# Ledger of designs, part 338: VH-VL binders against q9umr5

Target 1, 268 residues: q9umr5
Amino acid sequence: SYKPVIVVHGLFDSSYSFRHLLEYINETHPGTVVTVLDLFDGRESLRPLWEQVQGFREAVVPIMAKAPQGVHLICYSQGGLVCRALLSVMDDHNVDSFISLSSPQMGQYGDTDYLKWLFPTSMRSNLYRICYSPWGQEFSICNYWHDPHHDDLYLNASSFLALINGERDHPNATVWRKNFLRVGHLVLIGGPDDGVITPWQSSFFGFYDANETVLEMEEQLVYLRDSFGLKTLLARGAIVRCPMAGISHTAWHSNRTLYETCIEPWLS
Below, E stands for the ipSAE of ESMFold2; O stands for the ipSAE of OpenDDE; V2 stands for 0.75 times the mean of E and O plus 0.25 times the DockQ between their complexes.

## First folded at step 14 (VH-VL)

Design gl11 (framework fv_mavrilimumab; at its last look DockQ between E and O 0.95; V2 from the best seeds 0.88)
Fold by ESMFold2, look of step 14:
Structure gl11 (fold): chain C 268 residues (1-268), chain A 123 residues (1-123), chain B 111 residues (1-111)
Amino acid sequence: as target 1 above (268 residues)
Amino acid sequence: QVQLVQSGAEVKKPGASVKVSCKVSGYTLTELSIHWVRQAPGKGLEWMGGFDPEDGEPVYAQRFQGRVTMTEDTSTDTAYMELSSLRSEDTAVYYCATVSYDWETGRYSFDYWGQGTMVTVSS
Amino acid sequence: QSVLTQPPSVSGAPGQRVTISCTGSSSNIGAGFSVSWYQQLPGTAPKLLIYGNSNRPSGVPDRFSGSKSGTSASLAITGLQAEDEADYYCQSYDIYLSGWVFGGGTKLTVL
């Protein structure tokens, strides 16, 4: 009776990391088929996001075909950007709930251990020199790097985020918006103690202005222009915001209170 | 390279308990997650439990809940598995093994194994 | 028996190719949990042979390979040699048991 659930992991994840989430679903909604997509794991999670989107698209097609009444997506961290792109490029998706679990939906502007490992002498203020180059755009992290102090470079160089946000003109913008709007619910999850997503409000489509003041979703140009459908979704009551304090970035999929409060109600 | 050296063979009567040790060298226990796997004579491998590699908390296989305790002494880099209320079907070789994460592939595996400890339960 | 099903035995002549299957379900391999393979020579501890479905640790010959499809996995051995005679176990994680699971094992006989 429950719709199948597809899980899309984040950067340097393992399917094992989602074991608790899958156990919570089994305990509360027995009989639900849940699949963590076993693609682009480890180092492969650094591949360009459009390559990941294409690969994940091929994996979800047979699952969706076997579930004509719909599926749910739970998409963690970087995986939430993959899933948003999937919903835009698939004109035949049947996703009811898109659950975005602490994903940098408006981008990332913060130092992380992964960035220090990849670019050990860089910090957030100078990463635009690497990320907004053709070489940098070959790394997934740079595909959603969003430097609020170099907006002109972001708009010209971003090969992924500026496109799926409709911040740069492209011929598919109208079709992608139409496809994204077929989702039943958009469930946004995140919180101030995440420690990785910067600003943490990116998980709710908030982001910095040029003064590093966080503007919430309704103040963003992409919302006001309805460039990919956020205003339309909010107007029809399809956006759910579920913030929760006290959860670190790696703990979102292993917290039962978070699951029961923010995830379970949307797994019909 | 990691080395795991286990304590010697044990003979126990039904109803007793056994405590098997696993001494780690090449790394420290604070860097590793030790799990326990047993193998009855002529039978396959059975996971018993261990310290979860992601959160460091002990987890036990459901069939051993209430009978097994797994501990670590980081001052001596020695892990322990204690099994109580022994029965003849607990006769097996008991292995300790490391569970580790490979960042390149994003995968976990049981990569280093101790030599095994034979525990015989006879009435 | 075990939640991961393997054939009890497989045989092949030297130089040939053999495969060993590992059949799981939607609660383990089918849920996206990867498969590892272990070789156990008589009287010794298991040795990691394949992890993450298809990855070979250093020191394992490239004639050993693994794959995963749907709810099943396969270990292939090409150029079969006498020293390959051993027991082989697959392994994954299962959400119903909330734990790691091993297959029942396959005895490989080299004719």
Scores: ipSAE 0.793, ipTM 0.904, lowest interface PAE 1.2, mean pLDDT 92
Fold by OpenDDE, look of step 14:
Structure gl11 (fold): chain C 268 residues (1-268), chain A 123 residues (1-123), chain B 111 residues (1-111)
Amino acid sequence: as target 1 above (268 residues)
Amino acid sequence: QVQLVQSGAEVKKPGASVKVSCKVSGYTLTELSIHWVRQAPGKGLEWMGGFDPEDGEPVYAQRFQGRVTMTEDTSTDTAYMELSSLRSEDTAVYYCATVSYDWETGRYSFDYWGQGTMVTVSS
Amino acid sequence: QSVLTQPPSVSGAPGQRVTISCTGSSSNIGAGFSVSWYQQLPGTAPKLLIYGNSNRPSGVPDRFSGSKSGTSASLAITGLQAEDEADYYCQSYDIYLSGWVFGGGTKLTVL
């Protein structure tokens, strides 16, 4: 039998948004128990990510308990960060494949429609003033805002991304790394035509330097320092990178070709 | 507030086609996702199809594939449902309805309904 | 025969509490899709009563409530009134049918 599949959504999503993904899974892997976690939908997806991590943890624990052979996680957009954090804080998870579906794994820094409607009077260059404030960090988007021009503020004010990345020292860094390394495979999916994740390479742990030059995962300090286990995962062949062009951000979970190429192979 | 006004009752012979209209007001048709649900006399609600609220593509229930066509005229803010090869079992009240997304809850629902159009299929 | 199963009928006296169940499966409610409820008064079009498992649209009294657990959902009506006599339908999405689905409907009689 197939391992259960757990789907975690992104900003302002609903379970309905993942209907095609579930249909694909059902068609290609009949009998698979697949569940979209119906938590923090819509506006609630703006809640602090640690709050979301806790909620989703409560939801996945009983599913994992019923699946001693393991489960697969498909985590879309913001959900990918939630899942990474979830796997970092859970010392007993049994995740075989963690599929990060167009997630800003290394953070977000870009003027997008998502940001503009939430912060209509703010520009990308000034959003740090809001996001790195105490009240700004109460919004999920700000929890992974990564301003390359204000690194000190990011490192000191980011209450989520900087911590799960191990970029800021904290007492749980070693344990979180150990927990995250329990994952069987980390499948990273994204592409240049996403239009939302900025830079799109963030889905592969690439990101801007101070000159807004995009550096790859292997050039990132978090990799070089193996702060949360990326270097270790890569070394043991546990990281899969699946880039795909021609897919907009809202289509990653509804594209059949993408599913067959990047997702289906890891559902066993 | 959205209002949906449907065309009048229809009487058709078996094998014929029927086209029901649904005029939208309050909002433009381009802002809405229209779906169709029918109800046979004394029976329950049956979803027939509609325009997907996320991608705008028409989606039909498997049961009606090849026999139903849903179209929209944005110039008149009118949605249409055409059902061909009519059978006696197609006798029902046909409703148009909007499927809307609530951003606060992240949920979809059939939030507004037309008054219904009775279609009678008899020899 | 409906993908979502409802009791054909329920009844209650004015002022009482009644519950209508909606039993789905792993392909709809159990898959994580939300449940909506609709009220259909005799001779009228359905009206949205509950959406997203437990949310009330404006104008719907708080004596109507919805819940969801596992593969099932439930509509509860407290303080039953004569005007509540109607048919009630649950609704969700089903991945096997690739479409929206309704329950078979429940006729509520106020005694």
Scores: ipSAE 0.923, ipTM 0.954, lowest interface PAE 0.5, mean pLDDT 96
ESMFold2 (binder alone), look of step 14: mean pLDDT 89; pTM 0.923

Design gl12 (framework fv_mavrilimumab; at its last look DockQ between E and O 0.94; V2 from the best seeds 0.88)
Fold by OpenDDE, look of step 14:
Structure gl12 (fold): chain C 268 residues (1-268), chain A 123 residues (1-123), chain B 111 residues (1-111)
Amino acid sequence: as target 1 above (268 residues)
Amino acid sequence: QVQLVQSGAEVKKPGASVKVSCKVSGYTLTELSIHWVRQAPGKGLEWMGGFDPEDGEPVYAQRFQGRVTMTEDTSTDTAYMELSSLRSEDTAVYYCATVSYDWETGRYSFDYWGQGTMVTVSS
Amino acid sequence: QSVLTQPPSVSGAPGQRVTISCTGSSSNIGAGFSVSWYQQLPGTAPKLLIYGNSNRPSGVPDRFSGSKSGTSASLAITGLQAEDEADYYCQSYDVSLRGWVFGGGTKLTVL
């Protein structure tokens, strides 16, 4: 039998948004128990990510308990960060495949329509003023806002991304790394035509330097320092990178080719 | 507020086709996702199909695939449902309805309904 | 025969509390899709009563409430009134059928 699949959504998503993904899984892996976690939907997806992590943890624990053979996680967009944090704080998770579906794993720094409606009076270059304030950090998007021009503010004010990345020292860094390393495979999915995740390489732990030059995962300090286990995972062959062009951000979970190429192989 | 006004009752012979219209007001048709649900006399609601609220593509229930066609005329803000090869079992009240997304809750629902169109299929 | 199973009928006296169950499966409610409820008065079109498991549209009294757990959902009506006599339908999405699905309907009689 197939291992259960747990789906974690992104910003303003609904379970309905993942209907095609579930249909694909049902068709290709009949009998698979697939659950879209119906938490923090719509506007509630703007809640602080640590709050979401706690909620989703409560939801996945009973599912994991019923599946001693392990489970698969498919986590879309913002959900990918939630899942990474979830796996960092859980010392007893049994996740076989963690599929990060177009997630801003190294953060977001883009001036997109996706951000404009939330911050209509703010530009990319000035959003740090809001996001790195105590008030701003009450919104999920700000929890992974990563301004390459204000690194000090990011490191000191980011209450989520900087911590799960181990970029800021904290007492749980070693334990979180250990927990995250329990994952069987980390499947990273994204692409250049996403249009929302900025830079799109963030889905592969790439990101801007101070000159807004995109550096790859292996060039990032979090990798070089192995602050949360990326270097270790790569070394043991546990990281899979699956880039795909021609897919917009809202289509990652509804593209059959993408599913067959990047997701299906890891559902066992 | 959205209002849906459907065409009048129809009487058809077996094997014929029927086309029911649904005129939208309050909002434009391009702003809405129209679906069709029928109800046989004394029976429950049955979803027939509609335009997907996320990608705008028409989706039909498997039972009606090949026999139902849903179209829209944006110039007149009118949606149409055509059912062919009619059978006596197709005798029912046919409803058009809007499927809307609530961003606050992240939920979809059939929030507005037409008054229904009675279609009778008899020899 | 309906994908979502409802009791054919329920009854209650004015002022009482009644509950209507909606039982689905792992391919719909259990898969995480939300449940909506519709009220259909005799001779009228259905009306949205509850959406997203427990949300009330404007104009729906708070004596109507919805809940969801596991593969099932429930509609509760408190302070039952004569005007509540109607048919009630639950609705969700089913991945196996690749479409929206309704329950078989429940006729509520106010005694």
Scores: ipSAE 0.910, ipTM 0.946, lowest interface PAE 0.5, mean pLDDT 95
Fold by ESMFold2, look of step 14:
Structure gl12 (fold): chain C 268 residues (1-268), chain A 123 residues (1-123), chain B 111 residues (1-111)
Amino acid sequence: as target 1 above (268 residues)
Amino acid sequence: QVQLVQSGAEVKKPGASVKVSCKVSGYTLTELSIHWVRQAPGKGLEWMGGFDPEDGEPVYAQRFQGRVTMTEDTSTDTAYMELSSLRSEDTAVYYCATVSYDWETGRYSFDYWGQGTMVTVSS
Amino acid sequence: QSVLTQPPSVSGAPGQRVTISCTGSSSNIGAGFSVSWYQQLPGTAPKLLIYGNSNRPSGVPDRFSGSKSGTSASLAITGLQAEDEADYYCQSYDVSLRGWVFGGGTKLTVL
């Protein structure tokens, strides 16, 4: 029998957006219990990510308790950051596959329609003034804003991303790393035609240096210091990288070839 | 402000086809996703199909696959539903409705409905 | 039989509270798909009452409320009035059928 699958949506998503992904699972893995967590929809997806993590934690506990063999997570866009935080804060999680579907794991440094809607007079080059303030950190988008030109402000002001990356000292770092490392597999999915995640390599723990040249995961300080366990996971053979071109940001959960290539093999 | 105005009642023989129109005003068809729902006399609502609100592709309920075709003419803002091989049990009121996304709540609903078109299948 | 199960009828006296249940499965409500509710007065098109489990569109009185738990949903009507006599339908999405599904409908009678 197949492990239950829990789906965590992204910014301004609905459960309906995942209908095709659920249909694919139903066809290829009949009898699999799949749950899209129906929380923080629409405007509520802008709430602080720690608030969302707390709410999603409460929702996953009963599902995990009923599945002693383990569960899988499929976490899309902003939802992938929620899921990574869940894996760090839950000392009793039983997640086998964590499937990160085009998630800004190293942060976001790009203009989007949602940023223009929220902050209409701002561009990516000056967003740090808003996002790295206490008021800005009350918005989920700012919780993972990562301006490569203001690293000192990021490290000081980030209430979420700098902490779960282990980029700022905090007393939970050892426990969070231990908890995260209990995951069976980390499956990283993304691609160059996403159009929203900037740089798209953030989905693979790559990110800009100060010249906006992308450094890959293995060149990042968080990897080299093994701050939350990436180097350890890679050494175990537990990291799977599955890039795919030709997929826009809103299409990752509705592409059959992507599902068959990058997702299905990990839904044991 | 959005209005959906459907074509008039029709009487058909078994084995014929019917094509019901739904003209949109107050919006353009490129901004809306039209779905079709029927209701036999004294019976409940039955979703038939429509254009997916996220990708714009037609989807049909399984029981109507092969008998139904839904099209849109964006130059006239008119949606069409054609049902072929009519049977007496296809006697029903046929509604068009919009399926729309509410950004505030992140939810979909069938929010605007046409007045309905009675189709009677009688020999 | 309908994918979403509703009681065929419910009744209540004026001023009372009535609830209408909608029971689905793991392929629809249980998978996390939200529930909408529609009121249909005799001879008219359905009207949206509730969407996204509990949201009321503008113009719908607050005596109509909705909730969802597990594989089931519920519509509650308080302060029952004679004009509430109508048919009520729940609706969700189903991944096995790959489409939108309606409940079989509930006839509300005001005694």
Scores: ipSAE 0.805, ipTM 0.902, lowest interface PAE 0.9, mean pLDDT 92
ESMFold2 (binder alone), look of step 14: mean pLDDT 89; pTM 0.922

Design gl13 (framework fv_mavrilimumab; at its last look DockQ between E and O 0.88; V2 from the best seeds 0.85)
Fold by OpenDDE, look of step 14:
Structure gl13 (fold): chain C 268 residues (1-268), chain A 123 residues (1-123), chain B 111 residues (1-111)
Amino acid sequence: as target 1 above (268 residues)
Amino acid sequence: QVQLVQSGAEVKKPGASVKVSCKVSGYTLTELSIHWVRQAPGKGLEWMGGFDPEDGEPVYAQRFQGRVTMTEDTSTDTAYMELSSLRSEDTAVYYCATVSYDWETGRYSFDYWGQGTMVTVSS
Amino acid sequence: QSVLTQPPSVSGAPGQRVTISCTGSSSNIGAGFNVHWYQQLPGTAPKLLIYGNSNRPSGVPDRFSGSKSGTSASLAITGLQAEDEADYYCQSYDVSLSGWVFGGGTKLTVL
């Protein structure tokens, strides 16, 4: 039998948003128990990510307990960060495949319509003033805002991304790394035509340097220092990179070709 | 507030086609996702299909595939549902409804309904 | 025969509490899709009563409430009134059918 699949949504998503994904899984892997976690939907997806991590943890624990052979996680957009954090804090998770579906794994630094409606009076270059404030960090988007021009503020004020990345020292860094490394495979999905994740390479742990030049995962300090286990995962062949062009951000979970190419192979 | 006004009752012979209209007001048709639900006399609600609220594509229930066509005229803010090869079992009240997204809760629902159109299929 | 199963009928006296169950499966409610409830008064079109498991649209009294657990959902009506006599339908999305699905409906009689 197929391992259960747990789906974690992104910002302002509905379980309905994942209907096609579930239909694909049902068709190609009949009998698979698939659950979209109906938590922190809509406006609630703006809640602090650590709060979301706790909520989702409570939801996945019973599912994992019923699946001793393991489970698969499909985590979309913001959900990908939630899942990474979840796997970092859980010392007993049994995740076989962690599928990160167009997630800003190295953070977000973009001036997109996606952010404009939330911060209509703010520009990309000025958002650090909001996001790296105490009240800004109460919003999920700010929890992974990564301003390459204000690295000191990011490192000191980011209450989520900087911590799960091990970029800021904290007492749980070693344990979180150990926990995260329990994952069987890390499947990274994203693409250049996403239009929301900025830079799109963030889905592959790439990101801007101080000159806004995009560097790859292997050039990132978190990789070089293996701060949360990326280097170790890569070394043991546990990281899968699946880039795909021609897919907008809101279509990653509803594209059949993408599913067959990047998701289906890891649902066993 | 959205209002949906449907066309009048229809009487059709078996094998014929019927086209029911649904005129929207309060909002433009381009701002709405229209779905169709029917109800046979004394029976329950049955979803027929509609325009997907996320991608705008028409989606039909498997039961009606090949026999139902849903269209929209944005110039008149009118949605249409055409059902062909009518059978006696198609006798029902047909409703149009809007499917809307609530950003606060992250939910889609059938929030507004037309008054219904009775379609009678008899020889 | 409906994908979502409801009791055909329920009854209660004015002022009482009644509950209508909606039983689905792993392909709809159990998959994480939301449940909605509609009220249909005799001779009228359905009206949205509860959306997203437990949310009330404007104008719906708080004596109507919804809940969801596992593969099932429930509509509760407290302080039952004569005007509550109607048919009630639950609704969700089903991946096996690739579409929206309704329960068979429940006729509520106020005694």
Scores: ipSAE 0.926, ipTM 0.956, lowest interface PAE 0.4, mean pLDDT 96
Fold by ESMFold2, look of step 14:
Structure gl13 (fold): chain C 268 residues (1-268), chain A 123 residues (1-123), chain B 111 residues (1-111)
Amino acid sequence: as target 1 above (268 residues)
Amino acid sequence: QVQLVQSGAEVKKPGASVKVSCKVSGYTLTELSIHWVRQAPGKGLEWMGGFDPEDGEPVYAQRFQGRVTMTEDTSTDTAYMELSSLRSEDTAVYYCATVSYDWETGRYSFDYWGQGTMVTVSS
Amino acid sequence: QSVLTQPPSVSGAPGQRVTISCTGSSSNIGAGFNVHWYQQLPGTAPKLLIYGNSNRPSGVPDRFSGSKSGTSASLAITGLQAEDEADYYCQSYDVSLSGWVFGGGTKLTVL
């Protein structure tokens, strides 16, 4: 009787990393069909996010078609941005719960080991020179890089995040908002001890202003303008915020208390 | 240049225990996960358990739960598998193997194998 | 009974193409877990042949290839050679058993 669950992984990830999450679901929701999409693993997760969205779209279509009563999405880290784009571009998605598991929904402005590997002489203060170039936008991390001190460059150069946020004019904005608003619930999960998502409040649509002060979701222009439907969803009671301290970035999908508190109630 | 060298063949009586060692060289056990796979004569491969590559705790296959203990000695880079209450059906070659993460592909696999240790259980 | 089903045997002449199937379920391959393949020559330890569905470790010839679709996977060997005569095992992870699982093995005979 339970809706199928589709899992979308993050940067430099594998299906095996989600084994504990799948085991928790099997325990609490026996008989549920759960699929971790085995695409864009490892280095392939650096490909442009629009390429990843297209590939994941092709994978979810048959699963959704076989489940007319709806599906749930659990989307981890970078995967949460892929899933949000899917909800916008799919005219006929049937997603009930979109569970965003420590995803940089408002972008990323922090140094990581992956950035050090990709751009060994860069740091967050100068990475905008690379990321806000045509070459930089060929890397997924740059597709959601959000430098609060170079907002003009972000708005003009972003090929992904500024578009799905409705921060830059484009002809599909109205249709994408309509599609996104068909989701039943948006479940936002993250916490202060994540250690990778910067600011960690990006998982809750919060982000830095120019002084690196975190503005909450309700203080963001994209919320106030309702550019892709956040204000409408919140007013509908469809946004669930589930912060949890003490969980590092790689542990969100292997913590039983987190699952029981933030995920389990939404897997109808 | 990771290499796994296992202890020699053993003959045991039913009801005894056996402890097979697996010495790792070219890497340290603090960064490797050792798993154990056995193969009865003329039969296929059977996963027994190993150290979880992400949290470093032992996980045992359900059919061996309660009979198997897997340990590591990081000072000697040696992993151990101990199987108790032996019966004739436990006659097999016991292999250790590494489970490692390949960050380029995002995949975990059993990439390096020991030479195997024959354990014979007979009266 | 193997969780992953392989044909017990397959055969081919030198130079031919052979495939070995590996059929799982919704709790393993169908859940999105990777498939690995091992070659075991007589009297030797298994050797990793294909990992992560389709990746070849260093030293494995490109005439070995792997693929995965739905709940099944396939190992293909082109340009079959006498030294390819061996047992071949597929492997994946199973969430219902909370552990790694192997196929029953396939004996490849080179005619």
Scores: ipSAE 0.760, ipTM 0.889, lowest interface PAE 1.2, mean pLDDT 92
ESMFold2 (binder alone), look of step 14: mean pLDDT 89; pTM 0.921

